# Miniprotein binders against b1l550, part 52

Target 1, 279 residues: b1l550
Amino acid sequence: MRLPEELLERARDIHSEAPSHRIKLDRVGSFGLKVPVEFKGFLLLAEADVWVSLPEGRRGVDLSRQVEAIYELSNPPKDPFSLCREAAISLLEKLNYADSSGVSIRFDAPLQDGESLKYYGVEISSIASDEIINKIRVEILGMTACPCTAELIRAYKSSEIAATHTQRSLGILEVSTKAEHPDPDKLASIIERAMSSPLRTYTKRPDEGGLVIRSLSNARLAEDVVREMIHLFLEEFGHLPEDTHILAAVRSMESVHMHDIYAERSFSLDEIRKEISSH
Short names: E, the ipSAE of ESMFold2; O, the ipSAE of OpenDDE; V2, 0.75 times the mean of E and O plus 0.25 times the DockQ between their complexes.

## First folded at step 6 (miniprotein)

Design qg1 (at its last look DockQ between E and O 0.02; V2 from the best seeds 0.00; counts 0 for: pae E 6.8 > 1.5, placed apart)
Fold by OpenDDE base, look of step 6:
Structure qg1 (fold): chain B 279 residues (1-279), chain A 82 residues (1-82)
Amino acid sequence: as target 1 above (279 residues)
Amino acid sequence: DPVREAFKYFMEAYKLIMEAWKLLKKGDVEKAAELYKEALELLEEALEIAIEAGNERLIRMIKELIEYVKEMIEILEKKLKG
């Protein structure tokens, strides 16, 4: 049921009124929108959040204009990186009372795994204010093997490859930069390479055995994984602006404990370079 | 609408800047520098329009991006000479 245009106009007038309390809001918008995007040749239905700031003198945001802004740009479907950037800028244009805007797009990114596909989680964002910041968050599961238990068993049985407990671990890389969004596949690759072994969607039994053996031969603490992620990131993305901010983290779903182990480091590129060079 | 026009130039410039970053990843420094120069011209036009429109926020956005682009041009030009 489409409300009469007159009623819509009245509703718009309400949004432009002075609020009862003159307080600025940082983010007002629509969350959980569904937008089509094209990613690596796949047409995906992604979840999107769009928001703007609201000045103290305005009662409400024109939410319909926000939704319109992103959908106008999503037809035909385009890559989510461009969609985020363009939508963020478009929001500021359409909502001239806003001093900041933001767009976030989330989906499961397909990743080739032999003849099959696996996936990783990705959130692509752009925030526009006095500057435009592009943000990407990648999450992918891998496998870790505990080196401490391995050493205990090695000492006991004198085996070259000691048995140890293994668990799934979630690796996280979040990058905020004035530059283009970093390649999420590369970020996912960094995370997988930093762990004891990757996970596979489709494994034959012999391949499964090989995966476990690889993990055992490359046992790493959660702390080791985070440090390795940082190291690999610097090698691949050292060309990004120095003010680029990174979060590297691992959540290990421990198999011998009822709780998870978590490790993280937040840093800027300039900061971490100075730290490493001092050593 | 002068503000809309300014945003048009700004958006176009920003697209070029993002494309320049892609080129840099591929090692195409020369083409990247050209795109930055083109982007700078567009931003300067956008700035003039934004000033006329009196949009202080947009002026700030454009100025910040201009400074960034200028810095990048300088860096890339040094690389091309060496």
Scores: ipSAE 0.484, ipTM 0.833, lowest interface PAE 1.0, mean pLDDT 90
Fold by ESMFold2, look of step 6:
Structure qg1 (fold): chain B 279 residues (1-279), chain A 82 residues (1-82)
Amino acid sequence: as target 1 above (279 residues)
Amino acid sequence: DPVREAFKYFMEAYKLIMEAWKLLKKGDVEKAAELYKEALELLEEALEIAIEAGNERLIRMIKELIEYVKEMIEILEKKLKG
């Protein structure tokens, strides 16, 4: 049965009515859309969320217009960072009752790993209002040394071996800034460099009446990886606006103790500079 | 293998969509819309096979792409009327 055009028009107009309770909403939109992007010459089908604010005087959002806005900009595929910013601006322009809009785009980015290819997670966002705030989150798997008592016991029984203490860890850098999105490959490189750890040989001294185990050296705890990520970030991106906000974190995967180990630090560039200069 | 057969139709549709993207870059909206419509037919065949196979993950993947393709057809058809 075909629905008459006048009924369709009335259904559409319900969104412009005032609601029973005049309460503004911060994010109303479509989540989990598939949108094509072009990243580093690859054509990818990314996942996107789009939203706008909804004033207290308007009952609903024109969801079809939101979907049209991002699909018009993403076909043909283009750079996801430009798409993110342009779509956020377009949403605010086209849905002029909103005070703010936002777009998030998620994809797995290819990264050359020697002769093989690996991937890391990228989520970018642009939030438009009186200004535009750009956010990027990069997640990448790495290896860290695992200072575990069970492994110390194993190393103690060996006279001298190259000891590798590895565990899968997820490194996270998240940046929110008024500047352009940082290059995700540079963020991934920072995470990988911070997670890289020299492999150290356990050396047992001969014992006569006592246990001598040389201290583990150059092992990187999750806490130290986070600190190194911050150090490297400041070296590469210290030029960003002072109110740029960063989260650096490490989450241990496949923990020996059947639980994850997690470390994080959030800061603005202004805050961290004052903290470092006070030491 | 019905799961492999459904996936083959899905990949054929995806290739048409990629060609449609190339046509959109050249501004050929009419031919791009035609390719999206052909992709939709292949996706509907893939969906039917995936449903008979009972593969819920593949069904979801195909349905998501169908939704994308249908929206694109609607958008492009509106542009062709203008």
Scores: ipSAE 0.068, ipTM 0.583, lowest interface PAE 6.8, mean pLDDT 78
ESMFold2 (binder alone), look of step 6: mean pLDDT 88; pTM 0.852

Design qg10 (at its last look DockQ between E and O 0.08; V2 from the best seeds 0.00; counts 0 for: pae E 17.2 > 1.5, placed apart)
Fold by OpenDDE base, look of step 6:
Structure qg10 (fold): chain B 279 residues (1-279), chain A 82 residues (1-82)
Amino acid sequence: as target 1 above (279 residues)
Amino acid sequence: DPVREAFKYFMEALKLLMEAFKLLKKGDVEKAAELYKEALELLEEALEIAIEAGNERLIRMIKELIEYVKEMIEILEKKLKG
């Protein structure tokens, strides 16, 4: 039995009819799609969100066409950067009533850690309209050591290396630019270098001791970590357009307290350069 | 590489699902249902390989898609019987 073409046509007619309230919507789409991507030679299954704008005169979006757009481009699997950009463009082409589109792809990126792999979180996005804006968000865990406690203990024990509490901290870099997506590995590296020490997936006890010692030697406040992230980012990515927007943030998961410590700075490259030059 | 093999089956399943979706748009429910069933078989194979490989993320993703495909098959079968 063919689904009556009439029912499908009726459904299409419903989407194309005038809404009861003539209001434009910014984002209408499918979220949590599973799409394969190739990243650094790894085949990964990623989560994808796809959306378009909806004009005030149209009741609904053709969601099926959105899903088709990304899956057509996902075979064969390609790098998530190209997939994101191409899908965003394809959405505008397929849905001619939309003035903007967007794609977001999320996955855990493998990072070599000695003989093992660790992972960091990545979200790659592209928004298409009259221009294309590329966005990347990287999240990676590291370790921080509190300098305040270290200084107190140092003063008390007169030791060069003071014991302090350590905590896991999540570092975040989010970059939005009209240029190509920044290299997520470089962003992850910046975050790790800004922290007291990186985390390792598999550490033997001696290696754990080494990480703690390194952390203690590089005791940093959450505020210090964010400032260091910004500094390192400027060194590595200062060539990006001046209107590039960056969010640098750290969330420290405190072991002593029930609450986390959070620090962030949002800025454009133009803004932060002016700020630094004024000192 | 077992992971690559799992992805091979997964990608083949996705191709079938895309074709099935096109068929549904054309109103061919019977052929679409057949393709969904074939896709399910491929996904089940992919799942077995992924389990053997110990890739938890891939396992979860395949399981979620399997559930979706099963639901679609049920819906389509009900339409074919009614």
Scores: ipSAE 0.019, ipTM 0.365, lowest interface PAE 6.1, mean pLDDT 83
Fold by ESMFold2, look of step 6:
Structure qg10 (fold): chain B 279 residues (1-279), chain A 82 residues (1-82)
Amino acid sequence: as target 1 above (279 residues)
Amino acid sequence: DPVREAFKYFMEALKLLMEAFKLLKKGDVEKAAELYKEALELLEEALEIAIEAGNERLIRMIKELIEYVKEMIEILEKKLKG
């Protein structure tokens, strides 16, 4: 009688079993992985999430194969966009029980700022199924100024008020498309151009006064910053597929009142063109 | 400053990894594996210093990169065996 060895030979593959409750899961994977990427000649340590869908008939995912897929493709390091797309495709190939896969990669992108560098936030993803959907989110800090405040300052010619009524703002563009990921530098440029003045990583005392004056000269409400982002986006990226989806947003930290102002608009290219064409 | 010293070793390791990545593109798997192992030594030194300094954030960063490098060494050595 060799019952113990028979049990060992029949050891369960827990991940391939059916679950007690047969419910499909949309995303099962490893989140917060650290992977190297090469971006514009810089080696950056990015944060990545990898996942696949899990059908109702399968209990679990082979997590080691998921992690191996992205680590294997990060050797040698490549641009994050290629890594993102290729890893999503590799996941779907390696884990053939899944009907979709996804990879997201987050990093701080360098941007030339005079003689120094500054950084802006980038998150990209690729979702693979019967097609590939690419998404990019760019976040960058700048300055905004209220037109009401600018008018008041001009009327009273008060320099002290001018210094206290500008605020830092976070601009956001998010694009989801079947095309390749849009160039993050162009998205960042759109955001900065829509704002009253860019936020610099280093500004000498004279330049700080100049930033305030430029902000007041180009004052915009948060709502108008979002509208300008949309206008500039359409000028640069109107050629993307019609079902491309965009989110444009700004969050302004009001310096006089300790409260944030937020404005956003989401749309597809098809939708916004109809809206603009009606006027 | 022990935190700055640990970060210096960490950055030197990253530079070695970038050189190793270029070697892999050229197919020089053996040389690349040597650089990965050298980078691991620098990361272990950085980790020792970071632990002595008690900097939890730096410790986590270094440990995560060590895990990546160890996995890559395993992959590259499998390729060298055939």
Scores: ipSAE 0.000, ipTM 0.222, lowest interface PAE 17.2, mean pLDDT 77
ESMFold2 (binder alone), look of step 6: mean pLDDT 87; pTM 0.841

Design qg11 (at its last look DockQ between E and O 0.01; V2 from the best seeds 0.00; counts 0 for: pae E 15.5 > 1.5, placed apart)
Fold by ESMFold2, look of step 6:
Structure qg11 (fold): chain B 279 residues (1-279), chain A 82 residues (1-82)
Amino acid sequence: as target 1 above (279 residues)
Amino acid sequence: DPVEEAFKYFMEAYKLIMEAWRLLRKGDVEEAAELYKEALELLEEALEIAIEAGNERLIRMIKELIEYVKELIEKLEKKLKG
C-alpha cells in the first residue's frame, strides 16, 4: 500500500537535504517485503530486500521509490530471477544518485518428489553498478549417515540400523557469477546426490591415534559430502565463466552432546581446476 | 488429488490478490479490499484441504499468505474508515 501523494512529496524534500555528517552509506533500503513470484508454474510468496548506495551529500533515500520499483515489476507475477535483475536495474534508474543497487529474493522452491512436492530454500540476488553480479544460494535439508552408522551398515548390512542412525544435515551451494543464475533445481540435485553418495573410508589421519579418529569422525563425513558436492558441481557447471565463485558447505544438525559440524570450501572455477589437475 | 486441489484454490486466491494490487494502483481501494476478502476465503479453503492432505510445505505457504492478506485487509479498512 502506498502513502498519500502529498506525504510522498514532503518526504522527498527531507531526503534531498544534506546530512549533518557527510558519510557514504553502502546499503539503505527496505527489507522483508512480500512479493509474488512465479517459479516453474508455481505462484509463490517470496521475501525481498531492496537497497541502494547513498552518497555522502544526500541525507536520505526515497523509500517509496524503492518499494515502487519492485512492486510494479511484480505485477503480474514473473520469474524471480528476471524480477531480481530487473528490479536492481530499475532501482538505479529511479534513484539516479546511487552508484549501486541490490535486490535479494528468498523463497521456498517446490521440487517434485514422486507424486508429491518437497521444498528447498533459495535466495537469489543481483547487485547492479557498472556491471551486474548474480548470486544464488541453495539450502536443502537432507539425511546423511554418521561415521558410526556407516561402519555398522558395512558390518551388518542392515536397513534397520541405517534407518535408526541417520543424521539431519543442511547442504549449501552458493554461486556468484556475471552469467545468469544457475538453475536452483540442478544445484539442489547436486547437494542431494552428494549426500546419497557412498561414504569413503580412506582418509589421511593426523599422526595421533584413536582419540583423533573419534574426535574427527563427524567432521570426516561432512568433509566427504563437501568434496562430492564440488566434484558434481564441476561436472554440471564447469562451463561457467572462470571467475565464477562457489561456496560448498555442509552443516550437521540434531546432534546430542555435540556441537554442529560444519565443513566448507570456497573457490573460483579456475582455481579448483588447477588444484585437481595437479594430482 | 487433494494436494492439487488445495494448490488450485491457492492459485485462485493469488490471482485475486494480484488483481487487488492492480486496483490499488488505480485508486480503487474499496474494490481492492473486497477482492482481498474473497481471496482470504479461498485461502482458508485451500488450507483446510492442505491440512487433510498432510502437506506441511503447502500448509506453511498458505498460512504465510493468509497472514499477509489479513494484515493488508486491516490496513485498508482503517484507511477507508478514516
Scores: ipSAE 0.000, ipTM 0.227, lowest interface PAE 15.5, mean pLDDT 75
Fold by OpenDDE base, look of step 6:
Structure qg11 (fold): chain B 279 residues (1-279), chain A 82 residues (1-82)
Amino acid sequence: as target 1 above (279 residues)
Amino acid sequence: DPVEEAFKYFMEAYKLIMEAWRLLRKGDVEEAAELYKEALELLEEALEIAIEAGNERLIRMIKELIEYVKELIEKLEKKLKG
């Protein structure tokens, strides 16, 4: 049902009214939009969140304009990095009462795994105000093997092969920077390299055995994985601005316990460099 | 059975790799490097046998491990020279 144009004009006036309580809101927008993006030659349907700030003197945000802003830029589909940045800027231009805007795009990123594809989770964001901050979060599953259990079993059975339990672990890297979005594939690679072994989508039984053995030969605590992630990140992305903020985390889905093990470190590039140099 | 023989060499190499890792944890970098080199030799033998046997799966597995061990050796050698 197309509402009569006259009703639409009256509805526009309500958003511009003074609110009952003069309070600024940080984020008002539409969450869970579906938008097409082109990523590494793949056409993907992504989820998108769009928002702007709302000043204390305005009752509501024109949500239709927000949706239009991102959809206009999504046709034809483009890379999610450009889409985030351009949409964030467009939101500020279209909604002149806002002093800040933001766009977040989430999807499963395809990653080549031999002859098959695996996926990792990615969230790409841009926040616009007086400056633009680009944020990226990568999540990928890997395998970890426990070194402590291996040593216990070795001590007990004098086994040549230190058997230990293995589990899936979720690695997380989140980067916020004034520079361009870091390459999500590189971030995913860092996480995988920091773990005992990567996961494979297509494994035949012998391949599974190889992965397990590889994991056993590279046994790491969750704490080890996080520290290794940080180390590898500094090697690859040390050129980013010093005020770049990073979250490195691992959630190990323990096979022996009913609970997960979690480890994290949040830092700026400047802070972590000073810390490492002090040792 | 050539496939079984290839697996035997493959598994022996893995034992050495695991031992090398243990040595690294103790700080015995030089001895670990030597074990990795020995493991590499065994893997190369395993690869030859696997190729002769025509087992594509085993060939791929061994090749992947060879590349991994080579990378480890290179890293350790750089550490020992530095």
Scores: ipSAE 0.000, ipTM 0.148, lowest interface PAE 15.3, mean pLDDT 84
ESMFold2 (binder alone), look of step 6: mean pLDDT 85; pTM 0.818

Design qg12 (at its last look DockQ between E and O 0.01; V2 from the best seeds 0.00; counts 0 for: pae E 14.5 > 1.5, placed apart)
Fold by OpenDDE base, look of step 6:
Structure qg12 (fold): chain B 279 residues (1-279), chain A 82 residues (1-82)
Amino acid sequence: as target 1 above (279 residues)
Amino acid sequence: DPVEEAFKYFMEAYKLIMEAWKLLKKGDVEKAAELYKEALELLEEALEIAIEAGNERLIRMIKRLIEWVKEEIEELEKKLKG
């Protein structure tokens, strides 16, 4: 139901009024929007969050302008990195009372897996304030084999390939930088290479057997996986600014326990380089 | 609108900076430095407009980015001379 335009002219702008309590808000916006993006030749429907800060002297945010900002930039569909950055900046322009803005775009990214596709989770964000910070979070599942159980079985039964329990593990890399968003495919690759083996969407029997054997031959603790992720990240992305912040984490869905094993490290590039150089 | 104009220059500059980073990843230091210099010029224009408009927040944003870009240019120039 459209209200008559005449009524709109008489309506006070509630959002511009002084609030009852003069308190600044950090984030006010629309969450769970659906926006089309183009990613690696695929047209995807992504989820988007858009927000701005609200000064203490303003009652509310013009949410319609926020929505307009991102959809104007989404037609025609573009890559999510550009969309994120441009939308964050556009929000500050359109909402001049805001001192900060942010955009987050989430979707399942297609990843080539032989003749089929697998996927990883990605969240691309940009925050605009006195600086523009680009953030990316990648999550991908892999497989880990436990080295401890392998050693126990090896001690009991002499075999070339020690049997051990295997499980799915979720690897996470989150990067915040003043530079461009790191390549999510490369981040996903780092995570997969850090694990005992990748997962496959489509496997023939021989390929499945090979995957398991590879995992058993490359048994790793969750702690090992995180350390390997960090190592590989430094090799691939060591060119990023020193103040770039990274979170590397693994959640192992242990097959022999009712609970998960979790390991993480948060660091800046400067900090981790100093740490490694000290040994 | 002077504020809109300033943001236009700012956005254009930022796009160039992002392109420069892509070039750096490929090892093209010379082209990256050129883009940074172009971005710097745009940011300086944006700054002038923002000052005239009296938008203190935008002024701060632009100034910070200018300083960062200058630092990056200096580092790249050292790499090109060395």
Scores: ipSAE 0.421, ipTM 0.801, lowest interface PAE 1.2, mean pLDDT 90
Fold by ESMFold2, look of step 6:
Structure qg12 (fold): chain B 279 residues (1-279), chain A 82 residues (1-82)
Amino acid sequence: as target 1 above (279 residues)
Amino acid sequence: DPVEEAFKYFMEAYKLIMEAWKLLKKGDVEKAAELYKEALELLEEALEIAIEAGNERLIRMIKRLIEWVKEEIEELEKKLKG
């Protein structure tokens, strides 16, 4: 049974009322929307979040207008960076009671893996207010081997020990900047180059041996992987505005232990340059 | 015109899918599954129109969403049998 149209109209009017408690809200919106995007010639089904700030004097947000705004911009499908930025601007313009708006778009980006494709995680966002702040987070899996494990294998000369003492690692780079979003492929490349070996989609005996040998030849502590990611980031993206903020992190699962090892560093470009130049 | 017509059905299906997501957050699995089934009917109509128009990009987009919706329906039906 459908509600009478007049009753539905009354329900919608509630949003413009003053709330019982006059408290500003930072993020009010719709999360988990499915949105088509076009990335590197691929049509992908992304997941999006949209929100606006809500002033203390307004009870609710015009949810339907938020959803319609991103839908309108997603037809025809276009690149997720343009969609993200344009939607954030559109939300702030259409919902003029808000001081800020935000859009996040998440998808798996394709990456060549020999003759097949593998994917890495991308989340982009744009936060609009007096200015636009663009954020991108890239996550990609690889392999690490610690120097202690490499030395143990040298001492015992065992391929079984070698296979047991390497682990999967998740590398993370997150960049927040007033400039355009950095290229996710370049961020993924930085993470992979900082690690001991990439993690392939399909591993067979020939590939398995190569991965282990490369990992042992390039053994690094999780801390050193993070440092290398920062070094490579500065080489590639040192031109970004000085107040650009970066988080670099690695989460490793040691095959010998039942726990993750985690290292991270957050910094601004101005901050890290001063730190490095003092040495 | 045919492309716009296909997009119209696609957008209607998207609205139903978004309503289903809200219902799932509130725990109304049965109603959400009903909305997904309605969305599937709209997507199949959109696909027929897109094929007649020969729009390969639109066809791929609609087919992806159809497969996703079918998987969601199957998963929700498992929960209802419980």
Scores: ipSAE 0.000, ipTM 0.187, lowest interface PAE 14.5, mean pLDDT 78
ESMFold2 (binder alone), look of step 6: mean pLDDT 85; pTM 0.814

Design qg13 (at its last look DockQ between E and O 0.89; V2 from the best seeds 0.00; counts 0 for: pae E 2.5 > 1.5)
Fold by ESMFold2, look of step 6:
Structure qg13 (fold): chain B 279 residues (1-279), chain A 82 residues (1-82)
Amino acid sequence: as target 1 above (279 residues)
Amino acid sequence: DPVREAFKYFLEAYKLIMEAWKLLKKGDVEEAAELYEEALELLEEALEIAIEAGNERLIRLIKKLIEFVKEMIEELEKKLKG
C-alpha cells in the first residue's frame, strides 16, 4: 500500500530530531549490502558496508540516502576500488551532518592458476573524515614446509631424503594508506612468494611433485615467512607515503599439531626503514 | 548547493590523485606531477567554495589533501631534477 502524499507531508522527520540522549555515535550504517563490481574483466558479487558518524544532536541516519550513495555508483558495475573511494566521498556529501564516512567492499578475487582459476580474499575500505584513508586486506592460502622437521629427517637419513610435513598457511597483508589502494594481485603475489610454495586448485602428477619439492627447498618458519613478506612488500611498495601502515601475518594450519601457529608484525614504512637501516 | 559544488571539485581532484598514483607505479613521474598540479588547482577551487559555504568539516578535509598533494609535488620535482 502506497501512502497518500498529503500524509507524508505531515509526518515528522524522525531522523533529523534530537535524541533523548545526546551521545555521538562513531559508526551508523547499512552492512552486508550486495553490490556488483567489475574486476579484471570479471563481474563479481561483492558485499559492502556503508556507514557515517552521527553527531550527538541527530537522532538517526537517513538510511535511504546512505545506501543511495553506493547503489547509484554501482550501476553499471565498475572496479571496486573506485566504487569504494567514490562512495565514501558521496556519503560525506549526502549526509552533511556526519564528521566521517566509511565504505568496505569484500570479494573473492580470481587469480590465474595454470589452466584454472583460484581465488583469494580481498577487503577494501575507504574512510573519509579530515582525511581519506584507503585500506586493503588480502588473504591467500599457500603451502609451508617445516624446516625443523626437515632438518631432523635429513640428520637421520643423511642428505638422501628431503622430507618434512607441509601444510596450508593463510598469509595476510593489510595496508592502510593515503595513496591509492595497492594492487591486490601484487599483495597476493608477495604472500605466495614468501611461502614455501603456492597452492594449486588442480595439478597433474609431475606438477604436484614439483610444488612439493619447491616447498622442501623453501622450508620456512612462520616468523621468517612474515619477515620475507615485509622484505618483498618494501621492494614493491616502498614508494608509498611514510605513514602508510602495514600488517603482515601468517597463520599456519599445522598438519601435525592440535593448534595453529601465528606470527605477525605491524609497522609504518617510516618505522620499518629506520629498523632495517640500524643493521 | 555550494557544498555539493565543492564536493564536485573535490571528487574530480581526488580522481586525478588516484590516476597520478597509477602513473607513479609505471614510473611516469613527469606525468604524475602534472596530474598533482591539476588536482591542486581543483582543490583550491573546492576550498574557496567550502569556505564561502562555512562548511568546516569539508574545509578540514580539503586542506589536509592539499597538504598531501603539495608534499607529493615537491617530492616529484626533486626526482625530476635528479
Scores: ipSAE 0.468, ipTM 0.815, lowest interface PAE 2.5, mean pLDDT 85
Fold by OpenDDE base, look of step 6:
Structure qg13 (fold): chain B 279 residues (1-279), chain A 82 residues (1-82)
Amino acid sequence: as target 1 above (279 residues)
Amino acid sequence: DPVREAFKYFLEAYKLIMEAWKLLKKGDVEEAAELYEEALELLEEALEIAIEAGNERLIRLIKKLIEFVKEMIEELEKKLKG
């Protein structure tokens, strides 16, 4: 039911009124929007969050304009990176009282796995304030094998390839940069290569055995995985601006414990380079 | 609306900057440098309009991006001469 236009014209603009308490808000927006995006030839329905800052002198944000901003740019569907950047800038334009804006787009990214597809989680963000910062978070599952248990069993049975417990581990890379969003497929690849083995969507029995053997031969602690992720990241993305911020993390869903093991490192590119060079 | 016009130039410039970065990753240094120069021109126009409009926030944002682009151009020039 649309209210008559006459009633709308008489309605006061509540959002432009002074608030009862003059307090600035950092983020006000619409969360959990659904927007179509084109990614690697796939048309995907992504989840999107859009927000702006609200000055102390304004009661509310024009939320309809926020929603309009992202949907205008999402038709026709485009890549999520451009959508994110353009929408963040458009929000600042449309909402001139805002000193900052942000957009986040989340979806499961398809990744080729033989004749099938696996996936990783991706969140693409852009924040516009004094600068435009592009952020990407990639999460992908892999497999880890415990080296400690392997050494214990090796000592006991004197086998070349010692049995050990294996588990699924979630690897996380988050990158914030003034440059373009890093390639999420490359980030996912780094995470997989840092683990004992990748996961597969489908396995034939012989292939499954090979995957496990590979994992056992490449046993790694969660700490090892994080360090390897950082190392591989520096090799692939060392060209990014020095003020680029990275979070590398692993959550290991330990099979012998009821709890998870977690390891992380947060750093800037300049910081980590100095650390490594000092060694 | 002068502010809208400034944002138009700003957005166009920013698209070029992102494209230039992609080209740089591929080793297309010359083409990247050209895009950065074009982006710089657009940003300078945007800055003039933003100043006339008195939009201090937009002025700051544009100035920072200009600084970034200039730094990139300088780095690329060194690579092309070496």
Scores: ipSAE 0.562, ipTM 0.864, lowest interface PAE 0.9, mean pLDDT 90
ESMFold2 (binder alone), look of step 6: mean pLDDT 85; pTM 0.820

